# VH-VL binders against f9uss8, part 26

Target 1, 221 residues: f9uss8
Amino acid sequence: MVLTDIEYLLSYLEAHHVPTIKKKRHTYLTYHGLAEHYTYVLKDGIIKNSIILQDGREYNLSYIAKPDVISLLRDEVSRSTDQPFNVRIESEYATFYQVNRVAFWKYVNSTPELQNYVKNYYRKKLSENILRLQRMVMNGKKGAICAFIYSLVDLFGRKVNEGILIDFVVTNDDIAGFCGISSRSSVNRMLKELRTDGVITVKNHKFIIQDVSYLLDQIAN
Below, E stands for the ipSAE of ESMFold2; O stands for the ipSAE of ESMFold2 at other seeds; V2 stands for 0.75 times the mean of E and O plus 0.25 times the DockQ between their complexes.

## First folded at step 8 (VH-VL; framework fv_romlusevimab)

Design rg5 (at its last look DockQ between E and O 0.55; V2 from the best seeds 0.00; counts 0 for: pae O 12.7 > 2)
Fold by ESMFold2, look of step 8:
Structure rg5 (fold): chain C 221 residues (1-221), chain A 122 residues (1-122), chain B 108 residues (1-108)
Amino acid sequence: as target 1 above (221 residues)
Amino acid sequence: QVQLVQSGSELKKPGASVKVSCKASGYTFTTYAMNWVRQAPGQGLEWMGWINTNTGEPTYAQGFTGRFVFSLDTSVSTASLQISSLKAEDTAVYYCARVEEDFWSGYYMDVWGQGTTVTVSS
Amino acid sequence: SYVLTQPPSVSVAPGKTARITCGGNNIGDKNVHWYQQKPGQAPVLVIYYDSDRPSGIPERFSGSNSGNTATLTISGVEAGDEADYYCQVWDDSTDHVVFGGGTKLTVL
């Protein structure tokens, strides 16, 4: 009888006939710094959050691979923050509930169960940002790459005979953007080291992690 | 069975055009980029570039811009190389070869077409 | 541009081990792939990522890569191994595929 807080939110949106939209791979739902009138809730698919700097460089922050609200940094009256991230679709398609921002907060403010979702959402996002900061201050580029690969286990990991399959294609540019590494040869070199050391292998464009303990040893905890 | 089957040999005069086709079968065409590789008589392999089969965006190696055009017909899983204003130096065997689209690429070519000989003489 | 250097030929007696080298500055930092081309035929991938063997390639084929030299090793050489062998890398600085000049393996 007890729904999780995200299940409650999804049921609430359905009961209120909130429309959905569908976006295809490598299109953008929204952009950092632009005004937006909607709150989006991921129903299905995988997206990537990033920030694009004025000079065109892109810094990747996280994936969202399960139903969740895309961002709650603007409230119904706040004028202090535009859209916080670029949101790009990484799955073949992604589906979102599209709800007016003011209406969304009206729902929250009148519904204790949604207030609980929002409280847990902020705690979760704060924890995720603390872990992201820790990854960025790792001992070197190799440590950052190991931490990033390990972070994919929770998102896309699946046990197979050869080890833990990361059931999603992650490109060289994506890794560079997540790890703050501008040299693609440096990324490739470090991934080659991990392969020759028996830490990872590749099959059908996807990582298979063969030594999780090695990845954990590289992470500053 | 994964196969790349190329069009037959061509005999052309200088100044003519030729279109070499490469038909893929046994796999999802848009998941592998298509390379073109030239081999002049008695010479080694020379990379001409590739085309992204999902987007249709070509990338040409240095020296292969202008007269060399890569194209696709995804409805029949076919990549094509068009060479215009043919010169005697274009006499070669032209191969198509697929490349896995992943971050490990290094652009290794796991499956090759049989090659198409283009001979340019007058 | 990045350059790969191969010896033009290598001769090996049947049953012995052939070693074909591919030289390049810091080639050990790159992923090296190897192709076999028999006369009148298309190239065939025999080694990728320095040392991995595609399905259907005999275990006699192996590869290594460190420092400035990658090596294709063919143990128990047979007459059917007689071919041209090319090494290949991707050069990040130019976004080019680079082939070596090729090595003719002769089994005598």
Scores: ipSAE 0.005, ipTM 0.541, lowest interface PAE 11.1, mean pLDDT 85
Fold by ESMFold2 at other seeds, look of step 8:
Structure rg5 (fold): chain C 221 residues (1-221), chain A 122 residues (1-122), chain B 108 residues (1-108)
Amino acid sequence: as target 1 above (221 residues)
Amino acid sequence: QVQLVQSGSELKKPGASVKVSCKASGYTFTTYAMNWVRQAPGQGLEWMGWINTNTGEPTYAQGFTGRFVFSLDTSVSTASLQISSLKAEDTAVYYCARVEEDFWSGYYMDVWGQGTTVTVSS
Amino acid sequence: SYVLTQPPSVSVAPGKTARITCGGNNIGDKNVHWYQQKPGQAPVLVIYYDSDRPSGIPERFSGSNSGNTATLTISGVEAGDEADYYCQVWDDSTDHVVFGGGTKLTVL
């Protein structure tokens, strides 16, 4: 019976009595640029990573919807460091292990299984970011929206009789932020086109993808 | 059952104040913004503005930035409209109506209160 | 400021089709919602997102929206459909709700 690397991390944190904190929907766990003394590990819930640009726009980077470390993008030595992202809670609540940053790296550096988790973490995040960059840069705005909707399948997708249900509520503001679109009217118009063309429908404020091949064709363009 | 229940009708003199309450039940109050809509006798619907039920931040339509104040009491899932220095022209039916705050820029009001008639006469 | 224009009234014979228009500059780019208001009652949502019906609204109610005109269509009109009808959009430029002036449907 071999634990996955995330299962090992979670059991390790429990064995070391790492405390948890709970945050409610649309509050922030961390803010971009703010000094932070803790490493956080998502126990349950859904969060969104973002950056506030100098012009005030929020650029959304990713969701984390399963247990994972929130961020490991800074040095291993400092007691505190600037956070690379805003982290906002998107579920009704989210629960995090809260571990002192220096202590976290001491755990990792003394534990081969945690070192393996960290190596896989960086490889996974790099691959995800490369794919996201390709989809965003190589598409027009409609293609970017289609790519974003398609990316939700792996995170929240559930097959139903009507198609693929995206079992998560995503707002026009969120879509605009993920797609780099400053105009809500443009997002709304493109979503309306997808609805009228039978590509998506909406049930209980959630997308149902009716024509996934159409989405893929827009991305391949 | 999702519903909005408003306070009873009011008869007031010019210069007085009135507070119209709107109590929500059957849903998570902070998930929906609360709109206020006015309808003068024989007239159409007039949007007065809305209040963000999560933050308490109001937005007022043009013409409603002075004597009209939106407020919340989230402990009892209630939104309120206060009108001060009442004028005869404030005579109207006042409706509360909820809107999804986070759901696409196609705001629509799926649940309405029954309306509160405010009559201002000397 | 965005403006929605509705005819003040529409008359239709029982059993026929009523069409109530809502005019606006590029309204086809917006999501149009329709409300029915009977005398002395609160408005009731009958169409949202141009063409979707809430539960409990008969299939006789339908909507369309393209170009500069949205239309609420009521087929097989009944006396009980006699009411005021309002269209409504969200104006992205002001972040305000906008209602049309209302159309009184008379069944005769």
Scores: ipSAE 0.005, ipTM 0.517, lowest interface PAE 12.7, mean pLDDT 86
ESMFold2 (binder alone), look of step 8: mean pLDDT 94; pTM 0.956

Design rg6 (at its last look DockQ between E and O 0.55; V2 from the best seeds 0.00; counts 0 for: pae E 11.2 > 2)
Fold by ESMFold2 at other seeds, look of step 8:
Structure rg6 (fold): chain C 221 residues (1-221), chain A 122 residues (1-122), chain B 108 residues (1-108)
Amino acid sequence: as target 1 above (221 residues)
Amino acid sequence: QVQLVQSGSELKKPGASVKVSCKASGYTFTTYAMNWVRQAPGQGLEWMGWINTNTGNPTYAQGFTGRFVFSLDTSVSTASLQISSLKAEDTAVYYCARVEEDFWSGYYMDVWGQGTTVTVSS
Amino acid sequence: SYVLTQPPSVSVAPGKTARITCGGNNIGDSNVHWYQQKPGQAPVLVIYYDSDRPSGIPERFSGSNSGNTATLTISGVEAGDEADYYCQVWDDSTDHVVFGGGTKLTVL
């Protein structure tokens, strides 16, 4: 069986006895702006990347819900060792490989398979970020919320009799942060509109998408 | 079996203090905020405020700052309301009620304690 | 300070429909929750998010909310429905919970 890029990376880290750490829900792995000497690789769990905006709001950038490197924005020659994002655990627990940042890049530079992982990682992240930027910039607040909800299908969606269950708890505060909306109240009102129109419903703190076409129609993409 | 069980009724004189406890069971105590609601005899429901059970940070409604103190003992899943310098007008039933954190950020109270009657007389 | 206005009382014959209103400026922009309180008992949630029923609440309880008025509707009223009913919202301007004054439903 040929290993995928991420499977190769995980196997490599295991073979080199890279230690793991485990963090609980709603604790932080890293904080934006603090010096950090490690590259972290998600082994298991779900995390959220964010930054604090100048107005004090938390701007949410992405979820990572499958094994992947948390960030490669700081390499072995970067002038700043500051972490680029806050990383908060969103699952009950998350487990990370903890690799010295300079050592990680030494592994990459000496290993063609890891170089391939890094090239594919950057291509993937660039493409994802361009699409996210387009959706956020080109949509009003309601369109941004619809685009965000639709994006959760790939991460957490599963089919149920009532529609597509998003099998993950996402709060209005989290949605506000992902959509660049300053008011929790504004998010709540727009979600109420979607519920009233039969687009979504709520069950056990999770929502079910009942009308995907409506979501897509609201997106300027 | 989610339950909120409150301490027994109290008869107090003006100027005394009282502590009403609310013990939670059947759920993870720190995942729901605890509200306090007052109901004077023959009157409606009046929200007094809430306490974040994970951080211990209280929020008091207007008119309930000063003599009213919310507290927690998370080791026994208990929230408490202390009322100092009791006045006759504090005679009421005091309820605890949990607030479900949900997708809508709107607060509603899905589970209530049985209520504790505090009577201030003489 | 945001104010919710309810009629003090409503009387309905058994088997008929009771409608209990909750008035507030732009209350249709809020999620409205409803509680039933029988004499000597703690309140019980009967409607949340304007129109959703908790498990165990009969289908004859329903709710609506638009404009300046939310309404709790009880069809096929039974003697056991005799209670005080309270509407409740979250006031975004103060970050406080607000209750209506309550409505006494009498089944005659």
Scores: ipSAE 0.006, ipTM 0.590, lowest interface PAE 9.4, mean pLDDT 86
Fold by ESMFold2, look of step 8:
Structure rg6 (fold): chain C 221 residues (1-221), chain A 122 residues (1-122), chain B 108 residues (1-108)
Amino acid sequence: as target 1 above (221 residues)
Amino acid sequence: QVQLVQSGSELKKPGASVKVSCKASGYTFTTYAMNWVRQAPGQGLEWMGWINTNTGNPTYAQGFTGRFVFSLDTSVSTASLQISSLKAEDTAVYYCARVEEDFWSGYYMDVWGQGTTVTVSS
Amino acid sequence: SYVLTQPPSVSVAPGKTARITCGGNNIGDSNVHWYQQKPGQAPVLVIYYDSDRPSGIPERFSGSNSGNTATLTISGVEAGDEADYYCQVWDDSTDHVVFGGGTKLTVL
């Protein structure tokens, strides 16, 4: 009976006739380092947040796979950045509410329920970032890959007869970018080991987790 | 159905240029990288390199820098190979082949074009 | 640079088993893929990731990879299996795809 905070936000945006835009797979909604005058809210679809490092490598931060604000985080170290990340569409299409930034903060500042959404948003993102930091600092390359694969269960996991299907295509470049691994060869080798050990398999370009406990054991350290 | 259809055979003089096209259909073009493979008459397969169809960034194998240029036209799902300053040694069949983009990318080529014969004769 | 070594030819009687080898230093640490090419045709993937078969490739095609040798095995060889066969890996030291020299399978 009570709307969740994201449901409240979506209803609020609809009531205020906020326009939507639609973007196609592998196009970018926003770019790191460029000024943006809009706040975007994901209505449907899947996106990936990333940063392009100075050496040209893509560092992947997270997926957003259900309705949420794309970013309220300003990069505090950038001189001209209103948008802290590149945002790429990973689904066939994604739809976003496009809200002028000044208008968005006016809505928030005048509406206690939206203030609560923003507060919960920051707490959720902080918790996610702490877990990501722990994963990357306390694991070797194999542990980071296992932690990343396990993190996909909550986002895209579906139980099937063979195990847990990750109903989403993830490339070795994507994995390297999420795990901070500069070598595709290292990713390939570690994934071959997981396959050979019966931990994962690949079907129709998507992988199935066959031994979840193995993944968890590699993360616990 | 997934397929790669290449442009027709070419007969060229030394010093000319040629452009081989490879049109993809039946899948999302930007989800697979495009490889180019050369096969001289009676010889084995020789990898020339690939182009990332999402970024347009090419990688060229040793010996294929300079005269060989990979390009894309994503609006028509087409990859192209241009060879300039043709030599008799460039006489070969040229194949395009896609590479699966997943976490297990071992750079295997699951779908190939039919091949384009380029003949360079004086 | 990394080199894959294949025998130039292998002959086998119909109904027997053909084994085509692909040699390389520590090739067992790589994923090995195999292609079949009939005269005048494009190559066709028959084995990937050492031992997996694409849809439509019969079970009599199998692969293995350990130590310094990968092997493509074709059981119950038929006349239609007469072709050139290429192994292929990714060489992480050069960031290149590497093909073997090819093996001509002759069904006698």
Scores: ipSAE 0.005, ipTM 0.533, lowest interface PAE 11.2, mean pLDDT 85
ESMFold2 (binder alone), look of step 8: mean pLDDT 93; pTM 0.955

## First folded at step 10 (VH-VL; framework fv_romlusevimab)

Design rh1 (at its last look DockQ between E and O 0.69; V2 from the best seeds 0.00; counts 0 for: pae E 11.4 > 2)
Fold by ESMFold2, look of step 10:
Structure rh1 (fold): chain C 221 residues (1-221), chain A 122 residues (1-122), chain B 108 residues (1-108)
Amino acid sequence: as target 1 above (221 residues)
Amino acid sequence: QVQLVQSGSELKKPGASVKVSCKASGYTFTTYAMNWVRQAPGQGLEWMGWINTNTGNPTYAQGFTGRFVFSLDTSVSTASLQISSLKAEDTAVYYCARVEEDWFSGYYMDVWGQGTTVTVSS
Amino acid sequence: SYVLTQPPSVSVAPGKTARITCGGNNIGDKNVHWYQQKPGQAPVLVIYYDSDRPSGIPERFSGSNSGNTATLTISGVEAGDEADYYCQVWDDKTDHVVFGGGTKLTVL
């Protein structure tokens, strides 16, 4: 039976009896700058990566919404074990495999299928982050919001008769943090404009994209 | 059915304390913030503040940072307003109201309690 | 901080149209919500996000918001519409809810 890269990783961790931990919504798995001896692999749930700026604002970097390794920025020989990001749980709960960092890389280095996972992981994450950065920084604040909303389609999108439902609650504070916008009011004003123009609507605390072309036009300038 | 049921009306003397409770039912208590709104006799609505029902962190309107304390008992889905050192000016109807958290900043109060009249007289 | 201004009262004949205004600096950039309060009762949400009606509110209630003025419009006014009406916004500078002073609608 042929497994995908992530399926292979998950089955490998289960076969080696790697323990799991469970965290509730809005608690933190890790904090930026603190030493950490574990590599975490998301088993179930949704998490958000962020950093805390000097003025106390939280700058949001990405969601992880499917099983995946939380971070591979530190390897078995890194001189620093400092975590690169805060990791907060955004689903009602999330479950993680907790594996010693050095042991994790020993598994990878001895297992060609895990090496392929790591190579493909880096390729995909680099491509995603480069594209997101280009869209966000070159389009102004309105363009950044449109690019962010569009990016949620691949993560949480589901086709419904009214349009594309984003099947996840994303708050104005979260949007502000993803878009580098300092004020919830600025986010609110831009989202009101999109709603008034018929680009999005809100149903059951979630938004539905009704005019995808508008979002793409704002991203493409 | 979503509803907020408040404690009964109270008659108090100056200097006493009062606790107004607001019991929620029909929804997950910790998913909506709870607001407190005051209405003095013959006056309009005055927002007192809100409490985050997930964290317990209150936000008080500027005139309500002293003798007014918001609290929660999540085991019974209840928010409470404590008013200490009661003054005659505290005579009012006190409402709890939940805020429907929307992903854009449209904080509106979709469900209100029936109100609790607090009367302070010598 | 942010201030909403409403007329103290509005009088309208039965069957006619009532317009209740809510003034604020750049209020058109904000989401305006409206509440109806009948004597001895708790407020009831009648309009949110400038113009949306909650379930159970008759279509004769409508709202608009542009520039410095939001307006609650009640067409075909009935005696049962006689109440106090409050507009409300959220002020992001203070993270506070702000109510207007209220408008008493009298049907005569």
Scores: ipSAE 0.005, ipTM 0.532, lowest interface PAE 11.4, mean pLDDT 85
Fold by ESMFold2 at other seeds, look of step 10:
Structure rh1 (fold): chain C 221 residues (1-221), chain A 122 residues (1-122), chain B 108 residues (1-108)
Amino acid sequence: as target 1 above (221 residues)
Amino acid sequence: QVQLVQSGSELKKPGASVKVSCKASGYTFTTYAMNWVRQAPGQGLEWMGWINTNTGNPTYAQGFTGRFVFSLDTSVSTASLQISSLKAEDTAVYYCARVEEDWFSGYYMDVWGQGTTVTVSS
Amino acid sequence: SYVLTQPPSVSVAPGKTARITCGGNNIGDKNVHWYQQKPGQAPVLVIYYDSDRPSGIPERFSGSNSGNTATLTISGVEAGDEADYYCQVWDDKTDHVVFGGGTKLTVL
């Protein structure tokens, strides 16, 4: 009966026979700063947004783990635009609708339901980015790590007897990149502290949050 | 089910070369790095380095940056160690071992090959 | 480069408890893994992350790690436990695996 705005977008793309592409784990869909003529919509899979700094470090910005448009941050008039982020596949495979930028915006401008999707998309992304900025600046490196771990609950969290399982493998390199930490030793030390203090544990290569209150206290303080 | 099967033992003369292979099965080859570990007769374990099986980029331990070359054939899930200009001191058992990268940064080797004995004598 | 120090040998009577140490500067800040190697065989992981056991390793194997010392403990030692034991860490400053020198466990 009633479709959510993302469900409407997906059905619209299918009805218009928009082609899909499939990418393997740890390959890139797009690269920061390179011109691109397509808008991509995640159909299934998990991706990571990032940028590469002058010194070669990768700063990770977010995961997308549910169907959504990869990026709408550039103007809607140009035939091509510089991509705002690197987009890497983190699942075994990810599938994307590949739609010409000009065609995509023509679809949106002629379709009120797609206009509603775009309005909600920008509101959602703005709110997420504001929250991310607050978490990064509230406490030092430990606060940033705690904020990042907490943010994974909504993306990958699942209640289990031992606590909240994060049903996704997140590496120390990923954490360093999300938290803007250049010293891998610092990340390793802080994660060991959290494990030793009973805040988190590891089972089957995935971590379990055992004391969410501790994480929240470090973020706010 | 998960296993690493190495090529057979080799007897070589000084100056020759040898290639030790390590075939993986029972898991997705490109999601685990492959390590090489040397053990000279009567001695302990010595880490030689590892190769990223997704990118093919090797990292060599100090002392193994010259005559030792790691390589891959991902189409048959095989990692290889080539040793050139063999010396008597290269006589050892060579193991492959996989490592799963963990967010706790613990590189531990959960699965080992059976070992390949390389003997270098005149 | 990071250094791990193990005693060359430990002797223990059957049924007693063996303790094999692995020394390193601030090793308590690192994750310590332990391998058992019987004569003529490949090493087998017996403890990882200081104290966790892989599936199939008996409960009598345990580990601890604090300060400058990690310890592998084998309770109720059997003749079949006679082997060389190696500790191992990852040194994230050099991005290298580091093994201890190994400890020969002898069961009399």
Scores: ipSAE 0.006, ipTM 0.544, lowest interface PAE 10.6, mean pLDDT 85
ESMFold2 (binder alone), look of step 10: mean pLDDT 93; pTM 0.954

